# Ledger of designs, part 19: VHH binders against Bark storage protein B (BSP)

Target 1, 288 residues: Bark storage protein B (BSP), of Populus deltoides (Eastern poplar) (Eastern cottonwood) (q09117)
Amino acid sequence: AHLRLGLVFTSDNNERALQDSGLYSPDSEDSSVDIAGRRFHSGTLNGSSIVYVKTGSHSVNMATTLQILLARFSIHGVIYFGNAGSLDKKTMVPGDVSVPQAVAFTGVCNWKKFRSEKGKLVFGDFNYPENGENLLGTVEYEKIKMFSPSEAPKEVFWLPITKSWYNAATEALKDMKLRKCYSDECLPGEPKVVFGSKSSTSDFYVRNKAYGDFLNDNFDAKTADTTSASVALTSLSNEKLFVVFQGVSNVAGETSSNSRVSYLASYNAFLAATKFINSIPTPRLACE

## First folded at step 4 (VHH)

Design m06 (from a15c with R27F F104Y I107L N108R Q110E; framework vhh_7aqx_2)
Fold by ESMFold2-Fast, scan of step 4:
Structure m06 (fold): chain B 288 residues (1-288), chain A 125 residues (1-125)
Amino acid sequence: as target 1 above (288 residues)
Amino acid sequence: QVQLQESGGGLVQAGGSLRLSCTTSGFTFSDYAFSWFRQAPGEEREFVGAISSWGGSTDYADSVKGRFTISRDNAKNTFYLQMNSLKTEDTAVYYCAANPRWGYTSLRPEEYDYWGQGTQVTVSS
């Protein structure tokens, strides 16, 4: 009853999926607490004790909110569900759920000089235009320094999902059929759960096909989002179990997904997360 | 080898009650969500009620809310539709259906993999 699972997500669409499911029951009428403008809800999800919170998008919102969750609540492990863009439509399409085995920050870069010593720096219309050296040069992706209680700080690029929880998710979801219809509309094909992919996190949305192709070709990344690596880094830094479920809402570089497909992606990620939660053994407490 | 079989249909007077049963075999019952649909002559198949795979949530068409109750018995691999305060407008062939999609109640026939043969319910004035 003391141990809870932390359920985190970023958006109103994700929260709406949770609420629409009817699977969440608050512990009491007043079982939420506000901390630093974030609302933490204590209750049960299909019988499992959880705390859930809507974090907001992008790396800082996720990391800050998750650290508050881990510091203020007794959390056994972290389950993230949310939306992501596909970087390879041969592997996954809108409606599918990705369960990655590793995630990385692809927005932390060293911006190197051009081969020539000088260039031209032009500030856009948002600032007064000034001419200077061209600093756009070449981009080199950097590792992140990770801190934890039991190890010296280390540089890491790929952040692995907890092996035991990744394996449990693979077993629990292997033949799962996902929601394909919302209201009067249905997806053209059967959505599926895809395991073992790598995911890219940055604080910008990958909506350019060339960049999406670059991430797939050079990092073997199959999905892109703004939060999964922050979930991973924060969880690993606190030595907490964690797993990530990504509902595919669009394909990078294609027309932005419609709202119904985005909702189905959110709902399918929620269903996958909930089925995983239902599969985890939780301590049984004696009535006496 | 998957089968769904309805029973409990028949003739009943307006204001009466019937309990429909759907007995299933050939799959893991607890993993499935279940629903009842009905079809009157010359009309499309319409949603009546559903129960999720966990048995934790139910959903009903507005026309039957407060009168019909769907329930499931995982030990018997059977689910039910208790029909009270029947009206002549409830006359239809009732179909039971099984949905492998976990964790919600579906109102869409397209999400149901298995269907029963149907059982006639006739409500006389």
Scores: ipSAE 0.412, ipTM 0.720, lowest interface PAE 2.7, mean pLDDT 85

Design m07 (from a15c with N99S T105D S106V I107L N108D P109T Q110Y; framework vhh_7aqx_2)
Fold by ESMFold2-Fast, scan of step 4:
Structure m07 (fold): chain B 288 residues (1-288), chain A 125 residues (1-125)
Amino acid sequence: as target 1 above (288 residues)
Amino acid sequence: QVQLQESGGGLVQAGGSLRLSCTTSGRTFSDYAFSWFRQAPGEEREFVGAISSWGGSTDYADSVKGRFTISRDNAKNTFYLQMNSLKTEDTAVYYCAASPRWGFDVLDTYEYDYWGQGTQVTVSS
């Protein structure tokens, strides 16, 4: 009879952040159920009623798991937290949390035939945002067809975060103090929450600096992950409220990464998600 | 105390395959994330691949992605690195490593609590 918030994340490392926080309390009865090999956990997060699930990485695992969550549970809205790579060190560095305003699939494209037999793709010579074609060939980024119960299907590239929840997140987190240290490892600077960015989702990791620079320069994308646009498309298709919190764990093109910094990024994203959850006017177990 | 022991190294021709094994003792095997690292002569130790402490999520270095596969067998307290399409550049001492709580794609060696002694892999042209 009551609505819960759906809390979704992809990895064992994200689940570890949740567990290490000590803020989750399982329900006394029926605290978990297994569906299609996935374990859904019902409980409270710092007093707010939630269902959480670990989805697995990449777009298909997220979409299938999230659709099960939305079909089998009474979910008011979806909160995602996870990790992302920064595409711009001047905007975001490891430990920071990104709250994007919009996300897009950048792994769905049409690779157009070369005009020259000898043609090779020149890096950065792409047609989207519809800048034309070259003699070596053109990668044309495709819009996704979005279905929903109340509207005719439409083609979309940028998938907007729910405006009311995006605005609530900016208000709730605007002066948030994030964790700088975990155990004996500390970030070199104070981590911060960054609002209003755009994020790139593909089913490959963006570890190549040149491609990361291309996404930043041509799409104004500041983070890259394998999941956020899948959260957005599935939520929008079900006409559910949603918001995304991305902990920055690395910078695209840098070879060094630190497992504690990656964990700290997960933990900071979890803290941001929790503060948001506690800020929204949702019925809590304590109010029943 | 946790101990790690590599096996399965040796000499192989370019284009060939090897499977490395790392057998663990001590704590519950499922409590650990596991990784493989390698070190070529005159170079720093580099990350190769990792498998998580929970469900078996995997990560790989770009240089080995699509050629190497990491897996774990909790019943045997062993994890593996299946190396296919070997190149001369894959010649290195291969180390297995364990971390009790981290399951990331780890590029830095200082995040691992336990290490094996290493096993030599030599890929001839």
Scores: ipSAE 0.000, ipTM 0.103, lowest interface PAE 19.9, mean pLDDT 81

Design m08 (from a15c with N99G F104Y S106L I107S Q110D; framework vhh_7aqx_2)
Fold by ESMFold2-Fast, scan of step 4:
Structure m08 (fold): chain B 288 residues (1-288), chain A 125 residues (1-125)
Amino acid sequence: as target 1 above (288 residues)
Amino acid sequence: QVQLQESGGGLVQAGGSLRLSCTTSGRTFSDYAFSWFRQAPGEEREFVGAISSWGGSTDYADSVKGRFTISRDNAKNTFYLQMNSLKTEDTAVYYCAAGPRWGYTLSNPDEYDYWGQGTQVTVSS
């Protein structure tokens, strides 16, 4: 018996990239199933058997949808594609695709108690500019508990991408041509695939330059999104292979992203995911 | 700013066809997803169909699937709703809409930033 690959993404723009490619073929007219208000589509992507689902944004929507996918379908592994913000313009810019080696939740925090002394507030170890834009010195980042069938629960911060799939992606995408233009607007430089970066996931968008710089400087995180660590935690908890492709749509701390560039980033992430999917061996049901 | 102008509405007999056009002003046509909504007297605004900014994907309300087709012509900055096998229940004011709102549902009118003024379609028996 053969297993299918699970293809997950969060947004209508991600789904439009999939649909606009013309590479998806449903297995039949009745090859979708609705579970808990979510629609799961069974078909082929450029010849490879997949189930795809649009999960909705943020960690809970991703985790719940992905768990349904893994519980109700015979899935060999999970491929995520979506959008992310760059935390380092020297490493990647809009249009590029990030293939991280590890992801972490940076929104699971203990916000330390302020001290009140004789009418004054003393904020933790915080030592930032006078206007108090960031309370980072009062925030303690927490590990999360990961459950899995084959080992005792453990506390983890960095969630590693499956080594074999990360390596396969590196090999498959090393000479990949990404799309530079959408209609008559083109990126200023040639977009590229960036490997080996770390990614930050939170349920808030990182638009603040000081916080983005903090994530880069202290965690070596190069991208920020709202979903990748949920993909990682859910996949690892189910002992499933997974890989993440992030199209860079903006730079943290700059003015808001252009809608055309955001779609181009979605499309490039989709192209990377598709090339990876078509490069791996046909999934097979384990015989042991 | 994007401005939208509908044309092609009018009176048609049941079983007939009409083609609505929506022409955009501005140089950002390819940047937007486009949709058609309709509103019958005393009813809420209802989704009819949408076409992606790339032009490759379409979505339709169940009530019009198989009868209506949405398309776009990027060279003319225009998109269309071809309405076939019209029913009296299709009588409504039809609105075209444009919006690039990332991460949202095409059938939700709140996702669209720009709207036409509407064009009346009346289907008689």
Scores: ipSAE 0.000, ipTM 0.131, lowest interface PAE 18.4, mean pLDDT 82

Design n01 (framework vhh_7d4b_2)
Fold by ESMFold2-Fast, scan of step 4:
Structure n01 (fold): chain B 288 residues (1-288), chain A 125 residues (1-125)
Amino acid sequence: as target 1 above (288 residues)
Amino acid sequence: QVQLVESGGGVVQPGRSLRLSCAASGRTFSDYAMGWYRQAPGKQRELVASISSWGGSTNYADSVKGRFTISRDNSKNTMYLQMNSLKPEDTAVYYCAANPRWGFTSINPQEYDYWGQGTQVTVSS
């Protein structure tokens, strides 16, 4: 009868942020359950009852793991934290946390025939405009079909975050101060929480500036990741409340991500998720 | 926003004890990691001790480990530094600092956004 919150993330760095926090307490010495090679941990996070799981990266790993979580545990709603790249450095920079209002798959595409004079599309060659060709103009982005128990299947592009939880996150994280330093290195600016953006999900990393600019200009997407739309689709398909916290670890088209900055981004996303979890009106367990 | 006020400094002989207090204004003290820094004449500020927001994690500089104890009382919005077996090398201005960013200890002064004015501790015969 008591419901738990599902806390999901993809990577070892995300798990290290949770572990380094010292805020997680397992329900018992043997409170973990292994299902289909995935380990689900039941416990409390700063007094709030949760089940957490490390899903692995990319959309299929997230969807499969989250569906197991929702089918096997009594979950009130889903909190995701992880990393993302910024598509607009005027809006957010590494160290910041994005709380998007909507997410979409931008990796589900219908690619038209390549130009005959160019022969074939070479795998991995998307350096427009550096090569002077608009390869993005030949790609048609597709809606995805969403299934749910209470509604007929429908085609969707933007997947909205749960309004009540988005609003609760906005209030709980207002004026939140985020971690600025890791070891002896500090971010050049003050990290901040950014609300109301749209986010792009694909199973590839957006490191090309032209593509990042295209996503910002054409979709008003401010962040890109490999996971958030999969969290959204799976949660919505199960009619579960959900919210997403993205720590910004890089800017699309700039230098490769720094491992220390990536850890700070993971930690700041975790801090935001934890503050949200502690703010929602669910039974808080002081000890187990 | 928080204001920090140190008290308890003074002149003591080597081998004696002193207790510093740092009183904080505001509701958010219990969310802050706290630290004590010191600065001796001609030296840079150095971390002496830090304590997590919940009090369960502490860090100490090697030079004070085993002699100093940091503690906090979140119900009173106050942090303490108990200084035992004081040495002349402990002579410095002691600063209370608050890290509002995250509840864990940090050695980086850039993460401590709030600082007290300091209290002088002099250890001399």
Scores: ipSAE 0.280, ipTM 0.687, lowest interface PAE 4.5, mean pLDDT 85

Design n02 (framework vhh_surovatamig_d1)
Fold by ESMFold2-Fast, scan of step 4:
Structure n02 (fold): chain B 288 residues (1-288), chain A 125 residues (1-125)
Amino acid sequence: as target 1 above (288 residues)
Amino acid sequence: EVQLVESGGGLVQPGGSLRLSCAASGFTFSDYAMSWVRQAPGKGLEWVATISSWGGSTDYVDSVKGRFTISRDNAKKSLYLQMNSLRAEDTAVYYCAANPRWGYTSINPQEYDYRGQGTLVTVSS
């Protein structure tokens, strides 16, 4: 059996983007396998051999599904595409695609007490007074312990995207034209691919402007989602190559996403992932 | 398992009001624009109203503008249609349907990603 690329995403909208593209062709025999209620699809994406699976949202669904993929299939590396919120509208806006260089869990926390003997934690209000309390600073962000076959367990906060694949994505997607319109409804500006940002993953949605600003100001995080760090941790623990493509569907603290913008974000992330997949050498290629 | 379950239909007098509800499950409700489509006895299907996935945009067929209001609650995964000043010509089976995109309208419920079984509204004295 030849090695395949694993293509993972969370939602029905992400799967719909893949299906609407017309670029996926299922294998003629044994094109799907059901494992633990999840359906794994074997086929080609614009000629490249893949296995794709819809994982469900949030960190546990992603990690569990991806581990099944890596344990049960011969996977060369993992490509994730999905949606994210922008934490900095000066850097990226809805319709854009983020290709982060590193991701971190920002939802794994040790909740510290107020320093005073009297008081209550007020979460949701950004307050960092010079001679007093830091309400968001009462939450201590924890490193994740990462296990792998080749190294002793270590604690890591930033989970780096595979350097070779990040560099390949930067080259392959340079000057890429993304989809601006869906059924004659168009984004106000030209969508673009943004490289080198850091991304925040938590199992809650970052919709509060103060918290989004906190993540941008203190971690230099430009996007927030519920899955990318799970992709990173699971891939790194299995010593697999991986890369992440995030379609920006909203700006944290501003107008909620609409169905067309969410779909365009999903579709643009899918287009970026597909162009990357078709640009890299795969085990199916006879010549190197 | 995907389900859309309509409720709130019934017999109402001309000039009266009814509120239809649709409970969604088995898919990501907040990713979809939602519509109400109706079929009057002996007539073809008619699109009535659409609401965007985030609720900020609505659209209506001309015959119900000013009388009907479409709304949604994404936390409750529910779609609503408030029907005021009801007329005999509003008598129909009303279907809740999930749109593949915002601004998409269709009189055929089978062209939607998901649709319910319908609820009957009869306007008669």
Scores: ipSAE 0.000, ipTM 0.083, lowest interface PAE 23.8, mean pLDDT 82

Design n03 (framework vhh_7xy4_2)
Fold by ESMFold2-Fast, scan of step 4:
Structure n03 (fold): chain B 288 residues (1-288), chain A 125 residues (1-125)
Amino acid sequence: as target 1 above (288 residues)
Amino acid sequence: QLQLVESGGGLVQPGGSLRLSCAASGFTFSDYAMAWVRQPHGKGLEYIATISSWGGSTYYSDSVKGRFTISRDNAKNTLYLQMNSLKPEDTAMYYCAANPRWGYTSINPQEYDYKGQGTQVTVSS
């Protein structure tokens, strides 16, 4: 059996970064398999054997796709790259790459009181009070139950990245140069890799400064996304090695979106993931 | 090629009503928040109304709140502004405006970069 690395990401921009790199070569035979409407690609990335798949956004799409990957392919470990928002502009800004040490679900809660007298919660819109008023009333964050083959189920909030792979990433990426410009658009500063942060995952985007500040102040979370804790939970439940690379595409509380900066963030996360993949030991073929 | 074409302006008496329309093309209209912006003669731009990509949330400036209604028909790629109880101070060139960034859902009025050619509204006796 040929043991491969699983490379997962959510979006067309992430896939475009992989394609634009020119580093992926499909296997000569059986280079793709369609499972449950998802296409899994078998090949090499700069000489390293991988299976990659575009999962779709948010926790359920990631968990479902990753479980199919781990159940149907011989995967040594999981490398995720994608985009995230910064919760602390002093720590990281758009274009930077975050390599978190732990991730948590911050969208799983008991909603104890609803506030209906001010503002409205509506599909497709932001409710953005300038003074940070909590229009949701009272919510309590919950631990999640984690299942694994080797342990009794347990309640967990922080999901740790695999220590050996986190350490390998810090060593491999310590002097890494990231992309500053895409076409005519350049980042104002030199993008950098930031290690050791904590990351927040929810199925909503953290676009308001007040909630971003709350997550930073109360959880020491430096980035927010819709995916990383789902990668962590699924990998830990399967007892698989994993690591997360987040390209910072925005700052919570800034409403402007920029497609070129988002692409640069995707590309820098891809560069970090690729450098990590090329730094770990080559997968070995089964000799049996 | 993003294009916005406004229509429905004209001369109306104080207290009257007008309905403005904006036909959008060259982008996926249902993915973007839209705005109505006006410019009175010799004054700056004023963002008077914004609407989310699917139409569920709206913003109005204090000068038009309760008198104007912004709406959209995503099946027809058309934005509307219903103007009631018109006042002489509503006299301005009215522009349809879009934020062309993918997936932008904010109703924040300062972020609408693309404007159409405009349609003149004159409120006079």
Scores: ipSAE 0.000, ipTM 0.117, lowest interface PAE 19.2, mean pLDDT 83

Design n04 (framework vhh_8pnl_2)
Fold by ESMFold2-Fast, scan of step 4:
Structure n04 (fold): chain B 288 residues (1-288), chain A 124 residues (1-124)
Amino acid sequence: as target 1 above (288 residues)
Amino acid sequence: QGQLVESGGGLVQPGGSLRLSCADAGFTFSDYAMAWYRQAPGKERELVARISWGGSTNYADFVKGRFTISRDNAKSTLYLQMNSLKPEDTAMYYCAANPRWGFTSINPQEYDYWGQGTRVTVSA
């Protein structure tokens, strides 16, 4: 009744997938409320009670919106769906859905003094055309401090998806068939759900092949996005269950010219999220 | 997996009503999104109505307010209640099932299972 699932996503394209599905029904009374310029929608998704909100892109918008959701609504757990880029086309390609087991911030770093260390990632030349020396220096990735009500603050790099919900998603989606075609545009192969990967989050898009290869080779990261680690950190800090579904819309270093493929990725992520939501038991029956 | 079998078609006068049924013969009906399509002679199949496994519905504009799609998952049966029938509703009516879990696409290519159809004729 009063305890609901939180469904979060970032973009108009993600909301369009939800609306186009025809699976969402607003509550008959008080179906939306505006808080801090954000609109929270209360209703059912194929019979399951939810609150959904469009957060806006990037880590701060996601964290702020999700904290409002968790503080102002009775939310059992958080389901995120959205788009991501593939860092390894042998593992997943556009149209596939990634269900990661862990996510990390890869945009938080110490930027070291020029020439101070040689074994780290080097970012190009800052001062062109003079001398050709790399004046940008090197970068060292940092852990994030995580706060929670029940334990002392700790520093973490990998943020694990809730084990029980990751396992439930693996079981619910194991034989799932995803959408191959949209508006007479079809993927070249059958899209699939890929489980157990690691994902990277930064506030810049990974569209450089060399950096994408670096993330795959050094972190074993298979997808990159701008929000999933914010979902993880905020959910873990509030001790809430959560799971992430990423529709693959591009491959890092390759030009994505097809907006329909991006929409199809959003739609497949939405379908995976919905199947998961409908597979979990309803919370709090009578006499409990 | 099974077959989809439509029934309930026939001849009616303008303004009349018909109820179409579509039954499965051995697949898991409740896991499928379902739709009714129709095809008039010399035309391509067009969407009439669609329904998700949970009962969410969408209708073509030309049938809104006149037709109602519904499902009974316990009986594995899909229905189309057709009211205020017009001569332009004359067509072969097909039910279709989408095994890609949970979406309500209008594209025929996204539906893997089709019935043989049931004929509806509306004549003065």
Scores: ipSAE 0.000, ipTM 0.137, lowest interface PAE 19.2, mean pLDDT 82

Design n05 (framework vhh_8ghr_2)
Fold by ESMFold2-Fast, scan of step 4:
Structure n05 (fold): chain B 288 residues (1-288), chain A 126 residues (1-126)
Amino acid sequence: as target 1 above (288 residues)
Amino acid sequence: EVQLVESGGGLVQPGGSLRLSCAASGFTFSSDYAIGWVRRAPGKGEELVARISSWGGSTSYADSVKGRFTISADISKNTAYLQMNSLRVEDTAVYYCAANPRWGYTSINPQEYDYWGQGTLVTVSS
């Protein structure tokens, strides 16, 4: 019997990248299982045994789907690939792939009344940074409670990527060449893999430059998405190895990414995930 | 150059107490850190018994030691401690201090810790 790697992603663009690669082979015509309206596919990716599933965006869809995957299948560890926005264009730009070392929920907070003096952070109207007045009050970012089989419940903010897998990814993807062109359109520079960043997850999209700058300046977060911290929390709660690959599809607060750049970001994240998957051993499940 | 130096091991009677210390150099407890105590008994595998991280001093314990062992850290002395109470014969093991100075949390797998002390023997016997 084989332990499989769990491959999770959120969107049709992510799935299309996997399909367009030609690297996935289903185990058989009956190799998919539908659970709670989600389809889990068992097969091989460039020779490595996987189960993959499209989860849908946002924290609850990711967490629910990933927990089903981990509860119903024999999964050695979790590989996530998907899209993210850059919070610092000096660090990474569209087409690049971010391999973060830690992720956090930045959407879990207490929103205090205006002029609250007992706040962790005070911010104003980020859609109109010229206003100068903070009429929105104070946001206090909260830790979340994490449960696991071997530990008492604890409160956590930063969720670290599995150190051994993060290190393996850094080694496997060093100097990796990513795809620059799609449909006869090319990125202005050579896309690259960026290691060691921190990532912000919330159930709203960070499209506001002032808030993106705030996350970069105050949390040292370099990317923002709607799912990576759910991957981390669910994996850590199940004491499973995991790693995250984020294709940069836009810069927060700038022009929305076009469909070709979004697809290229998805494809580059997929390439990074695949190279990582093929670099690690997949042990056989020992039967009693 | 991260170094961990354990002390405080020894022989103790069942029901007794010991306090282990782990002095760290090459990183500070004011930065992001995770420190665990891993034990290895004769004929057994390695077990992570206690862990503390920089995330508000978050702690966790193996079920075998919950309520009996307490992990703590002294930031000013850059030292972590394991207070072991109500010791049992089955607590006999070599206890290792293990650290990841760049992570606020580590997995339960001992292999996730990059830096290890030399170990200190704890014997619970009459």
Scores: ipSAE 0.000, ipTM 0.129, lowest interface PAE 17.2, mean pLDDT 82

Design n06 (framework vhh_7d4b_2)
Fold by ESMFold2-Fast, scan of step 4:
Structure n06 (fold): chain B 288 residues (1-288), chain A 121 residues (1-121)
Amino acid sequence: as target 1 above (288 residues)
Amino acid sequence: QVQLVESGGGVVQPGRSLRLSCAASGFTFSDYAMGWYRQAPGKQRELVASISSWGGSTNYADSVKGRFTISRDNSKNTMYLQMNSLKPEDTAVYYCAANPRWGYSEDYDYWGQGTQVTVSS
């Protein structure tokens, strides 16, 4: 018997990148199983034993699917790849791959009376009218309570990526060549892997420039998505190693990338995840 | 216009060897991961071996591991499959494939016509 690596992603485009790569080989027997409407695939990715699953987008789909994966399979650790929006075009642009060192939920909030709260993480005053009071109030960002088997529950905002796996990814992906072109469309520069960023997760899409700028300026967040913090919280709660690879599909508040650039981002994230996976030996269970 | 042309198939006795070749044209060969797939009568098409575009990294189905070797020569736009110790269960049509499967390109047909490999039994 041996432990496998869990490979998770959210969308059909991410699965298409995996399939299109030609790097995945299903096991000869029992290569898939359906659980709660999700299909879990057992096989090898460029020689490394994995289980992969398409989770669906947003925090609940990711958390639910990942918990099923961890409960039903012998998983050594979790590798996520997917798409994200850039919050800072000086740091990364479409086609790049972000490897964050920490992720946070920025969509868990208390909605307070206007000007009633200071000292918490605050977006600002909503809809300040010319006349009268703004009765819609103020948004406060909230910490999440994290549970684990070995520690008392604690409140955490930033969820750290596993340090050893973050460091291993940095080493494995140095000087990595990413895909620049799809058909006759090419990225304007050479895509690159960007390390050491922080990422924002919410169940709404960050397509507003002002909000994207706020997240960058106040949280030092460089990417936004709908899933990475859910991967982090679920993995940490289960005391599992994990790492996140984000292909940059767009810049918050700017004209969206076409479908080809979005697919390139998915493909580049998949390539980064695969190179990392091939750098990690799959541990064997001690059996007699 | 993408073209993949397989060659090297044939009829052999068990325990013998064959070398398949796939000549690629119409795309930037060095940008694509390549694979060999096979389809036996009455079965679905399955991946036999694949090779990365930038690193020489390879992957094999468990049934062929240790017997088959995939390689590529980017200067010749050609991929190879060396098949040793052939077994009757290796009998199939072998297809060259260029990955990715781009559903968004009207010009991409990246499956070869296939080459028949028959191991006597």
Scores: ipSAE 0.000, ipTM 0.126, lowest interface PAE 18.8, mean pLDDT 82

